# Designs tried in a protein design chat: VH-VL binders against q8ixk2r445to577. Part 1

Every score and structure here is a prediction.

Target 1, 133 residues: q8ixk2r445to577
Amino acid sequence: FFGMLQNKGLTDYCFDYNPPDENQIVGHQVILYLCHGMGQNQFFEYTSQKEIRYNTHQPEGCIAVEAGMDTLIMHLCEETAPENQKFILQEDGSLFHEQSKKCVQAARKESSDSFVPLLRDCTNSDHQKWFFK
Positions, changes and structure headers below are counted from each chain's first letter, unless a header gives other numbers; antibody chains are not in Kabat numbers.
ipSAE, averaged over its two directions, is called F for ESMFold2-Fast, E for ESMFold2 and O for OpenDDE. V2 adds 0.75 times the mean of E and O to 0.25 times the DockQ between the complexes of E and O.
[cut] stands for letters that were removed.

## First folded at step 1 (VH-VL)

Design a01 (framework fv_axatilimab)
Fold by ESMFold2-Fast, scan of step 1:
Structure a01 (fold): chain C 133 residues (1-133), chain A 123 residues (1-123), chain B 107 residues (1-107)
Amino acid sequence: as target 1 above (133 residues)
Amino acid sequence: EVTLKESGPALVKPTQTLTLTCTFSGFSLSTSGVGVGWIRQPPGKALEWLANIYWDDDKYYNPSLKNRLTISKDTSKNQVVLTMTNMDPVDTATYYCAHRRYYGSGSYAFDIWGQGTMVTVSS
Amino acid sequence: DIQMTQSPSSLSASVGDRVTITCLASQGISNYLAWYQQKPGKAPKLLIYAASTLQSGVPSRFSGSGSGTDYTLTISSLQPEDFATYYCQQYNSYPLTFGGGTKVEIK
């Protein structure tokens, strides 16, 4: 699967990665932004290794969650996907992070009116349901 | 300035339960991304991770020792407590608590460590 | 569990020498690797995190490199205070695991 990864609960928002510096394309937080339908910074690929891959820029990035953290960060892809980069896209639309046993949820950023994907305890909330568009 | 200090008994008899307290300052265990871990080191041996607890009360245990370990926190007292049941002479080690946090440009592993407390298990 | 293999287990060196220590992970760890320095009777001290990022206050003679499964700590010009045991640690996956350590001794 590939395309824009959209939230069922926050219906106007998609996964978005816009690195602020082209010389440092990894290490920044993945955000949620208004879906624009043009691909670009919102175009992701779900791979057979359970990666969420960002290949709009080179080198290719893979979404990861660092141990003990709840934010999704862009890191370099590896030949064999490490556990922190593995997400199971389940039939119900849940995006399950195997290493932490938590689900990706659309959430409000702490002190702003913007949104980010965060790891949270798995629930049946539409804010934890995702689909490629 | 972040500081941590371990406290607990210096001598434990086989089969007893060890209780260690980590008292810290300079940070809060209610801050998103903050955690405290326990690591031990037997004399002349390598470091071994035991358990982590995080701001959201999420807990992780070394599977080799999970049935013996319990970690808890008291954020108002700035304390993390580790208990380990059924102590054996092979558990003789220096026990450390350490701070862990994400600072935006990547994760720090264990960036600030306590001084360690030596626990000897003998009859 | 991810096994971390350090080599060598010990080495002897003189002040001014270039020292390299390697760390091999049993599977990819995406640069979630830290290096620690431990002096006798003291707690470990963080030197490097994210495989290559120097901790604030650590001298520039220390550097980390590598990716995937293979990582290296380099001390470009060994100083007297650098004689210590060095440990690598992966934090990509639970349980967190440390290497066996490398003791850097005076020649």
Scores: ipSAE 0.007, ipTM 0.535, lowest interface PAE 14.4, mean pLDDT 85

Design a02 (framework fv_axatilimab)
Fold by ESMFold2-Fast, scan of step 1:
Structure a02 (fold): chain C 133 residues (1-133), chain A 122 residues (1-122), chain B 107 residues (1-107)
Amino acid sequence: as target 1 above (133 residues)
Amino acid sequence: EVTLKESGPALVKPTQTLTLTCTFSGFSLSTSGMGVGWIRQPPGKALEWLANIYWNDDKYYNPSLKNRLTISKDTSKNQVVLTMTNMDPVDTATYYCARIRYSSGWYAFDIWGQGTMVTVSS
Amino acid sequence: DIQMTQSPSSLSASVGDRVTITCLASQGISSYLAWYQQKPGKAPKLLIYAASSLQSGVPSRFSGSGSGTDYTLTISSLQPEDFATYYCQQANSFPLTFGGGTKVEIK
């Protein structure tokens, strides 16, 4: 599984990671942006270890959610995936963060017109349904 | 060997719809990774990207144009068509079509048509 | 949208001069940057892709460099046929965006 991770409810939007410095990819929030299919910032790999990898750069980045937070942040990938970097892409398209027992939802970024993926209580909303294109 | 050529009306009245056709040779939009885009340039101003279409029929539009754009292809005719609704005098520009690659080739417009001037006035 | 700021907007130089044109992206574009040359009344011509790769058939006096948000086009020894406007363009994300252009005049 690799490609653009697109939202079913917010149909034109995909996972996007565009850090200010391409040589330092750690620590910034993952956003949602209009899907394109060009450039490394929207290309992700879903691994057998349940990681969402930003793997077009070295060292590879892995999406994580820190304890008590609801935002998706880029961390360094580890040889053994830590629990905060594991997401279960379910058959219905839900992206389930097992450590927190919450689902990734497309949501408006606070106080802005931008969209971001956030952890929310799991629902049957199309804003919580994702697929690789 | 690769050529692209734009065609369409030179004059359009305000509120009318513009239809431009890009006819190309030397490559096919059935080839994986291949695409064609439209770019415009008002007299004396910078280039502005409008829309792209790719071999797999993926379509991308400049969101600043508020859903005024439609792009389509006819692979058998080697043509890409751009339609722009509700034309306004500010849309007066030279319109170009150009080849672009979706993967590899680093997403640059490598071969351009000569451009077609479209004037919007009453 | 990623905004591309190009500088200078215009310059005059003599044949044989080294000319440098800068392109600044409002956010990182991962070297998905192209440079185009446009002569008066003609379509743009691709010079550089992937920030630093020279397009086939383009003279070696043209070179591109940079990473992240800061990119540069260099002409090592300006020739009379280099009279033109130069544009940068990012392809990291949609919409694709161009810089405002740099007009180079040979004295």
Scores: ipSAE 0.000, ipTM 0.532, lowest interface PAE 15.0, mean pLDDT 84

Design a03 (framework fv_axatilimab)
Fold by ESMFold2-Fast, scan of step 1:
Structure a03 (fold): chain C 133 residues (1-133), chain A 123 residues (1-123), chain B 107 residues (1-107)
Amino acid sequence: as target 1 above (133 residues)
Amino acid sequence: EVTLKESGPALVKPTQTLTLTCTFSGFSLTTSGVGVGWIRQPPGKALEWLANIYWDDDKYYNPSLKNRLTISKDTSKNQVVLTMTNMDPVDTATYYCAHSYYDSSGYRAFDIWGQGTMVTVSS
Amino acid sequence: DIQMTQSPSSLSASVGDRVTITCLASQGIRNYLAWYQQKPGKAPKLLIYAASSLQSGVPSRFSGSGSGTDYTLTISSLQPEDFATYYCQQYYSYPRTFGGGTKVEIK
């Protein structure tokens, strides 16, 4: 699977990664923005190792959640995906983070006036359901 | 295409509550990413942001006004209403409502403004 | 809150002049900056958004530049209709904040 990763509850919002420095693509938070349909900063690949890859830059980035945190950040991809970089995209659209046993939910970020994906307890909410476009 | 117009009282007495209505056309406040803000300008002074409301009913307020503000929308009437309690002469200003939206670059600036309505606070 | 410091507060210029107005943010705002033009008795008009993007219908003599905390509005060749007050505004975080304004007056 590859394309724009869109939220079912926030129907116009997609995963978006826009690092402030192209020479330092890792360490920044993944956000949600209105889906524009052009790929670019919203183009992601879901791999057989259950990674969500951002491969518009070299080296490739992989979305991760650090221990004790609830935010999604960009890390360097590894030959074998570490547990903190594994997400199970389930048939109902839930995006389950294996290491934390939590689900990715669309949430509003007050400090930057934007939306972000965060780890939350798994529910049946449409804000926790995702699909590739 | 997109238009906004403010309405409300021209004169308000100190301690009273001000109610302003923004009536718009050319867009819907049910459209994802769309918002309406309120901005004021005292005579001869700079612009000051007051509040925003968005399509999903999310609301933001200027913290310096400490719970004097309430913003609401009526999508069936294409209206946004701002109330401001305990009016004081320093609140004398032209009040504007303005359209904004959210896209892949983040929230956008206020791209279309109403003409403004002058509110004088005096006994 | 993010403070926007705009300079100069006023300037006098002649038709044909190159005019530069500066806006400083108290912290990085990632190009979420707009410039507005306001004529006496009128509502502000959006000129530039995202620091450097020209709003549709705005003459090409207006341009914006900058990054991080430092932003500039330039009018390359001032016209009679450009005598107005100009405001910058950050829309990176709440509360939204405006600069103090720069009045461009005829010399």
Scores: ipSAE 0.006, ipTM 0.559, lowest interface PAE 11.5, mean pLDDT 85

Design a04 (framework fv_axatilimab)
Fold by ESMFold2-Fast, scan of step 1:
Structure a04 (fold): chain C 133 residues (1-133), chain A 123 residues (1-123), chain B 107 residues (1-107)
Amino acid sequence: as target 1 above (133 residues)
Amino acid sequence: EVTLKESGPALVKPTQTLTLTCTFSGFSLSTRGVGVGWIRQPPGKALEWLANIDWDDDKYYNPSLKNRLTISKDTSKNQVVLTMTNMDPVDTATYYCARTYYDFWSGYAFDIWGQGTMVTVSS
Amino acid sequence: DIQMTQSPSSLSASVGDRVTITCLASQGISRYLAWYQQKPGKAPKLLIYAASTLQSGVPSRFSGSGSGTDYTLTISSLQPEDFATYYCQQLNSYPLTFGGGTKVEIK
């Protein structure tokens, strides 16, 4: 799967990676932004290793969640995906992070009007359901 | 220098299909982060967004008009075409095409606009 | 759809005045808001995007601010060429929606 990763509940929003400095591609938080199809910051690849890859810049980035955290951060991809970079995209659209046993949910960023994907306890909410456009 | 110019009929009868062409220069719709949108403005009223098309041929439509709208591009001719079916007198407006440019660091807007073309729908 | 309400719909001002135009979104738009200026018979011109980022070539007397649902456009010292209609637009949700416009007229 390759394309815009769109939220079913927050229907106009897509995964977006917009690092502050294009010379420093990794280490920043993944956000949600209006789906627009412009700029490759909204184009992600879901791989057979269960990675969500960002290929717009080199080196390639892979979305990860550190142990004990709930934010999705861009890390360097590895030849063999580490557990913190593995997400199971289920048939119902749930995006399950195996290492934490939590689901990716569209959520409002604390103290902000912006939206971000966060790990939350799995529910049947449409805010936890994603699809590639 | 970036320019956009709309062309199409000035008068359309009710139930007909409107076809508008946006011809541009100074940029390419093959460039990542660039797109073209259509916006209309009835006389004395506010602006209304209709549709966008981007460098990757992704298309976005105003849901209230989606069944009537088709947007397409011809990159070799530097043109974007909008068609709108089943025209009605309430569709009388000035139609604009505008460039959409996404700046990774600061967001999205319509940065350069065409002069607009008036379309009157009457019998 | 996100509704954008501009106030006032019109105002009268004199050259040198500080003018403030308000735009209220029906839900939070995360600062994804642009301001446009339109003179009679002309196409709109982009003034500000991302709520507060001034477009290249736009005079510094124009500024934007706000967050959440509440946004403002300020003209610090109105000039003769600034008499126009101003529109806000949200770019946070499809369909992209515009405010009703604010006409700035000569007092």
Scores: ipSAE 0.007, ipTM 0.606, lowest interface PAE 9.8, mean pLDDT 86

Design a05 (framework fv_axatilimab; at its last look DockQ between E and O 0.29; V2 from the best seeds 0.00; counts 0 for: pae E 7.3 > 2)
Fold by ESMFold2, look of step 2:
Structure a05 (fold): chain C 133 residues (1-133), chain A 122 residues (1-122), chain B 107 residues (1-107)
Amino acid sequence: as target 1 above (133 residues)
Amino acid sequence: EVTLKESGPALVKPTQTLTLTCTFSGFSLSTSGVGVGWIRQPPGKALEWLANIYWDDDKYYNPSLKNRLTISKDTSKNQVVLTMTNMDPVDTATYYCAHRGYSYGYDAFDIWGQGTMVTVSS
Amino acid sequence: DIQMTQSPSSLSASVGDRVTITCLASQDISNYLAWYQQKPGKAPKLLIYDASNLETGVPSRFSGSGSGTDYTLTISSLQPEDFATYYCQQYDNLPLTFGGGTKVEIK
């Protein structure tokens, strides 16, 4: 799939990647932002290797979760997808991270309009449901 | 098993500063998404949220009390500390600390401490 | 601030009765609502989270429902140990706010 990856529960919010330096796309956190489809920040590809690729810019980035962490960060894609970059987008919309056995959930910082995707124990919450537009 | 326990003085004089410590076990504040909050309940009245602190040291305060509250953590000691300045008899309440799960900002308070009664009087 | 209005403030019912407690939010809280039970001298105990999900170890006679601004806690068959005060709480937006409570007394 290719497009904007939208959260079901946090309506109109999409995966967004806005690194402070466009020439250094590695190591920054993926965020959630109002879906707008403008520019290159909100377009991702879900690949047959179970990667979520930021591929509208070169070099291509792949979303990863480092061991012991729950934050989604950008790594460079590799020819064979590492385990920490594999996500299963299930038919019910859940986005499962195989290595950690956790699901991606929309989370809000309490006193702000800032939202991020984080790994959490899997539930049936609509905040753990995702779809491409 | 997750447990939390509040400790601090049972009696505080007006104008003094209250310091409460929440000591917990069964989780770490270094775990992504985890938070601890403070809630109080005056005798016979409803619950009132005071402050939250999260694993990333983000801190949130009830705006009605913001200038009086400070929350901090010591991850190595499994402790969260709440300080409340300029205590007044209306602040007499049971003070609870509680765990917020791993879904940062979208969790109930799932495990509560037993509470500690703080009386503010001359 | 999101105001949470519980009703009734108190009620009395017999063992075996169906009890319903309502909670109205002043704005849509997107099902970010919890229900707590509190017995005298004890800490609140989480019963329901995300409006309808039963917390582990809570008896199945408790259930939650609703959406938007209107939420309900139901006890399908009241038991003697269910004498308590029940609170709703929203966690959609800061400040976190609680309802005023509903005291349930057994006849």
Scores: ipSAE 0.014, ipTM 0.629, lowest interface PAE 7.3, mean pLDDT 87
Fold by ESMFold2-Fast, scan of step 1:
Order: sequence, then C-alpha cells, then structure tokens
Structure a05 (fold): chain C 133 residues (1-133), chain A 122 residues (1-122), chain B 107 residues (1-107)
Amino acid sequence: as target 1 above (133 residues)
Amino acid sequence: EVTLKESGPALVKPTQTLTLTCTFSGFSLSTSGVGVGWIRQPPGKALEWLANIYWDDDKYYNPSLKNRLTISKDTSKNQVVLTMTNMDPVDTATYYCAHRGYSYGYDAFDIWGQGTMVTVSS
Amino acid sequence: DIQMTQSPSSLSASVGDRVTITCLASQDISNYLAWYQQKPGKAPKLLIYDASNLETGVPSRFSGSGSGTDYTLTISSLQPEDFATYYCQQYDNLPLTFGGGTKVEIK
C-alpha cells in the first residue's frame, strides 16, 4: 500500500512528516495534519517488511518508536527492519507496533488542533483505525 | 501501579488561600503525553473540573473560577500543587487529583486519588 | 461551555435488571466521552472512554454506545456492587464538563 495514511476517527487527519531542518530529515516526530491530497509530506509506503516508509526525501526514512517511548520518530531505514520499525496493519484498521505490543492512536492535548500519533494499549476505538487513501 | 494521594488542610477560613498537594507514584510527569488534573465535588453535588497540568508544563484552568486557581508541578518530587485564593463556604468539597496518560487513555481521568475533604467555615 | 445532561437523575432497580442511563451533549462531541462510577464515600472509577471502549478490569456487563450528541451507558444485568452514582464527562472542548449524575439505587 502507499498514499496518505488517514485516521478513521479523525477523518480529516493524516500522517504527516515535515522536518524543520532540511539538512536533518530523521530524528523528528511524526505528526497528524489536515489531509491535503498533495502527497509530499503525507505520502507513505507500507512495505512487505511491515515498515512505514517516508521516501519523499533522501535518504529514506522509516517510522520507529524508541524503547520506553510512545511517540513515532523518523529513523533511517535498515536493510532488515528492526522490531521497533515494524507495524502490523490489521484487517480492522489497527496499526500494531510489534516491539511494544501497542497500537497507534490519534491523540491530542486538550481541545487543541495539534494532533500526534501515539502508542497506546490496543482498543476498538476509531481513533486507532487507519487506512491508506 | 499508578497511585495518587491528595493532602492539604481539612478546614479553611473564608478569604484564606487553599493549597493542595497531589503526590503520585507509578508514572512521571516528564513522560510525553502525561498529565494530572484536579476535580472537586461539593457534598451531594456533581463533579467539577478545576485544572490540568501536562508534562511540558502547559496549564489549563476552568474559567468559571475567575483566576483564583494556580497549578504547578515538581517533577523531581512527583508532586502537583493546586492553589485556590479567596475561599468561600461554597468551595466546601472533596478535592481529587487524577492521572491522564498515554497507557490508559490520553483524555479520560483513568486513575483517581482518594480525595481530600476541605470544609470552608469560620 | 458544553452542557452535559444526564437522565434520569435517579432510578430504582433490582439485581438482574437491565439499566440504561443517557447523556446528552449540547453540541457534537465526536465520541470524546467517558463514563465514571462512584460508590458512596469513594473516588470515581473510570468505566468507559471514547464513548464505547471498556476500561481494563471493568466487567463486561457494562457497555457504552452513541455518537454525536446522544450517548448511553448500559448495565446488562445489575449486580449488588453496581448500586452507585454514574457520571458522564466530555473532553471534546474546554472546560471539561460532567453530567449531573444518575443515582442507581436498590428497589
């Protein structure tokens, strides 16, 4: 699959990666932003190794979660995907992170319009359901 | 195991300032996505949200309390402190602190302290 | 402010009964709703979050449903330990607001 990775519960929001430093494309947090349909910073590829790849810039990035953390960070892709970069996109739309055994959820702080994907205990919430558009 | 416990005076005189401390264990307020809130309940009445503080020191207050509230944290002591100025008998209530966190649900108050009763009387 | 109206304010029920409590928001809250149980003299306990998700450790007889402005808490077969006051709470917008509570008392 490839395209915009959209949330079922937050229907207008998509995975978005737009690092502020053009000389350092990895190491920054993945956010959620209004789906704009322009590709670019919202274009991701789901690979056979269960990676979520960002290949709009070079070198290519792969989404990862560091041990003990809950935020999604862009790392460099590896020849063999490590467990912290593996996400199982399930038939029900859940995005399961193998290393932590948690699911990716659309989250916000209070009534802000600032949304981020976070790891949380897996539930049947629409905020944990994702699809490529 | 996440636990929280409220402490403060049981009796406050009208016009005085109330200071309540929430001491917690099992989580850190340096963890991204974690917050602590204060909620009160007057005897026989509904729950009323007062204030929230988050890992990044962002603070939110119930506007109905007209700038009487201040919330702060000491991450190294695992404490959150709420102050409320100009206490009135109508502020008599049980005061609770509660966890908001990434593991159980970001926006719901998933784990509550026992509550501390504050009576405002002369 | 978003107003949360619970009905009924109280009800009398017997063990084994199906109990339904409703919560009406003054505007669409997009399923950002929690249900709490409070037993006399104790702190509230989270039962349900995001309108329909059962909190870990909560018995399966509790369920939440609804969308938009209209939400429901159902207890499929009331047990003795379920006699309590129940509160809904929205977290769509600040200030965070609670319903007035529904007291479930023994018949």
Scores: ipSAE 0.064, ipTM 0.664, lowest interface PAE 4.4, mean pLDDT 87
Fold by OpenDDE, look of step 2:
Structure a05 (fold): chain C 133 residues (1-133), chain A 122 residues (1-122), chain B 107 residues (1-107)
Amino acid sequence: as target 1 above (133 residues)
Amino acid sequence: EVTLKESGPALVKPTQTLTLTCTFSGFSLSTSGVGVGWIRQPPGKALEWLANIYWDDDKYYNPSLKNRLTISKDTSKNQVVLTMTNMDPVDTATYYCAHRGYSYGYDAFDIWGQGTMVTVSS
Amino acid sequence: DIQMTQSPSSLSASVGDRVTITCLASQDISNYLAWYQQKPGKAPKLLIYDASNLETGVPSRFSGSGSGTDYTLTISSLQPEDFATYYCQQYDNLPLTFGGGTKVEIK
């Protein structure tokens, strides 16, 4: 699967990554932004290694969850996907992080118009449902 | 393990400025998604939110106190500083700093410091 | 500002009792509600987040429910260590606001 990774509950919002420095693509948080399909900031790939890859830059980035955190951070992809980079996109649309045993949920930062994907206990909420478009 | 500890003067005179420091460990304010907030509690009363600061230096204040509050961070020292101007006896309270964790919408405070009592008196 | 009305302000109960505390928001807060436990001289402890999610390490006798403007914290069987003051808090909008608290005392 590849393309825009869109949230069901937070309508018209997609995974978005736009690092401040294109030469240093790792270490920043993946956010949610209105799906626009333009450029490369919203293009992701779900691989057979259960990675969510950001393939727009070299070296390639892979979404990871750092210890003790609930945010999605861009790391470098590795030859063998590390445990903190493994996700399962399930048939019901839930995006499950294997290491933390939690699901990716669309959420807001404060009262702003900014949204981010966060790890939360798995529920049946549409805010935890994702699909590639 | 995440820990936070408040420090500052136990006594402040009216009209003076209060400066509190939150020193934390177990996390970094350079990490995306991390936030620290200040909450106070007058003796025998409810909790009142004061301000938040995040890893990206985004800051939020309680509007009722906004003009009196300034929050800042020193990532290298793992510290967050809160200043409150024009202190009054009504500002006597235990002041807490706390780590914020995101929830469905925004976030709650999942880990708190022990709090520091601040008395405003002549 | 979103007002959080907590009830009752205090209650007396015995060990083993079922205890319910209510929090009413002045507007729909979309389950952006947390519950805290505070013991004398101690900082608040997070119990429930997002209205019904139990924080890690919190006993299962604690549960949260509700939606819209009405939310409830339930202790299915009160234990000796549960006598404390409980607070609700909304994070649907700024400023963040807390309820007035409910003191659970021993009967």
Scores: ipSAE 0.022, ipTM 0.651, lowest interface PAE 5.1, mean pLDDT 91
ESMFold2 (binder alone), look of step 2: mean pLDDT 92; pTM 0.942

Design a06 (framework fv_axatilimab)
Fold by ESMFold2-Fast, scan of step 1:
Structure a06 (fold): chain C 133 residues (1-133), chain A 121 residues (1-121), chain B 107 residues (1-107)
Amino acid sequence: as target 1 above (133 residues)
Amino acid sequence: EVTLKESGPALVKPTQTLTLTCTFSGFSLSTYGVGVGWIRQPPGKALEWLANIYWDDDKYYNPSLKNRLTISKDTSKNQVVLTMTNMDPVDTATYYCARMGYRYGWAFDIWGQGTMVTVSS
Amino acid sequence: DIQMTQSPSSLSASVGDRVTITCLASQGISSWLAWYQQKPGKAPKLLIYYASSLQSGVPSRFSGSGSGTDYTLTISSLQPEDFATYYCQQSYSTPLTFGGGTKVEIK
């Protein structure tokens, strides 16, 4: 699967990665932003290794969650996907982060009108359901 | 100040189609994370949700009312319209429109005054 | 569909009393729950959203608590203007569903 990773509950919002510096692709938080249908900063690939890859820049980035954190951060992809970079896209559309045993949820960022994906306990909420467009 | 107001016929005959208009001010239905819903309440009974429409034109309907409901919006006029076909005396109720938002956990934060619709021959 | 069951269906209380109303969801709703107040002949008014967040302009004597399937609305010291019917509502899944209501009457 590849394309824009859209939220079922927050319907017009997609995974978005737009680092402030094009020379520093890793280390920044993945956000949610209005789906624009143009690829670029919203184009992701779901791989056979259960990675969510960002291929717009070289070297390729892979979404990861650091131990004890609930935010999704861009890391460098590795030849063999480490556990913190593995997400299982389940039949119901949930994105299950295998290492933490939590699900990715669309959430409003505190004191702002912006949205971010965060790890939360898995529920049947549409805000935890994702699909590629 | 945010306000919503329902308008439509007070009396409807069985089998006719009901059309209700919600006119609002103080917000835009093009604002992200905002929607408008319709809720009804038969005399002396509990609240029943009917339908929602969201900023992105996404629509949801109460499945118990099946193919009877249609919801639409005109963002330029600040209006949401609900139609309900094949009216029956059991549909006699006060009909409300209300704003909802993701900020409020999709709760209905501001309600219209309601409009009473009686279905009778 | 998620069924919302409110208890009690009615209660009688005096000014100054602590009033507790309970709402039970037929499945976990992850705090996607609101409480409304409705006075005779008037539209409902939002009191609490996201289980425990107090709506702007609502007196601090109102509070919400709970998680999972079990939620509670508490009025710490009942005032004359609080005699009304109260409804819970889940926004976790469509169809959106309301509880049957709890009528708070003067004793």
Scores: ipSAE 0.006, ipTM 0.540, lowest interface PAE 14.7, mean pLDDT 86

Design a07 (framework fv_axatilimab)
Fold by ESMFold2-Fast, scan of step 1:
Structure a07 (fold): chain C 133 residues (1-133), chain A 121 residues (1-121), chain B 107 residues (1-107)
Amino acid sequence: as target 1 above (133 residues)
Amino acid sequence: EVTLKESGPALVKPTQTLTLTCTFSGFSLSTSGVAVGWIRQPPGKALEWLANIYWNDDKYYNPSLKNRLTISKDTSKNQVVLTMTNMDPVDTATYYCAHKWGSYRYAFDIWGQGTMVTVSS
Amino acid sequence: DIQMTQSPSSLSASVGDRVTITCLASQSISSYLAWYQQKPGKAPKLLIYAASSLQSGVPSRFSGSGSGTDYTLTISSLQPEDFATYYCQQSYSTPRTFGGGTKVEIK
């Protein structure tokens, strides 16, 4: 699967990665932003290693969640995916982070009007349902 | 269709401030991942990057010129403005504005036609 | 600053020739390199991004290769419309820097 990774509950929002840091391309938080339908900074691939890859340049980035954290951060991909980079995309659209046993949820970022994907306890909320477009 | 067009004075006197406007269509600077940059080229010389402004208002400047440059945007008017202080004859160049996307954030894919600025007394 | 050195600064070629232009970075830029074509009096046109990816609408006779510090633009069979100046650009670090340009002239 590849494409724009869109939220079922926040229907206008997609996974988005393009921090405006001209000197460092990885290490920043993945955000949610209005889907533009053009691919580019909203184009991701779900791999057989259960990675969510950002394939727009080399070396490729992989979404990870650091131990004890709930934010999704862009890291460099490894030859063998580490456990903190593994997500299970389930048939109901849930995106399950196996190491933490939590689900990716569209959430409002504290102190702002912006949205981000965060790890939360798994529910059947549409805010935890994702699909590739 | 993405288009950009530069406008500003053709002649500037030494020590004056240059103000250039980039007017664009076919995209919005409120769209995540979108940026507009300014690049200049003195007659017969190579291209030199000046500044970038991103959808979230983050700004980046060429360090060699940082103390002279200001970049701003007016998203409602589809405009980006570059201001350069203390102009000198060596700043004589064609000035371009250009578009870029996040997955192509390091390449300028669509350029304006350029506007020639001559610095002379 | 990362310095970009293009070789040659100019070359003369005939229609049908294979043309190779090189770009050398003063440090590794991890394939964050683009190639532009500029015709006299015109704005630059993007040909190649990410060292080897062909921009949409650009003829397949253009190709890019390289990694680390060494990059190459190749025109497999030069056409009359290809006589122009070519520039490489790195975007690995700020400031973004361009090569000095390579002018491809009629032999």
Scores: ipSAE 0.018, ipTM 0.671, lowest interface PAE 7.6, mean pLDDT 87

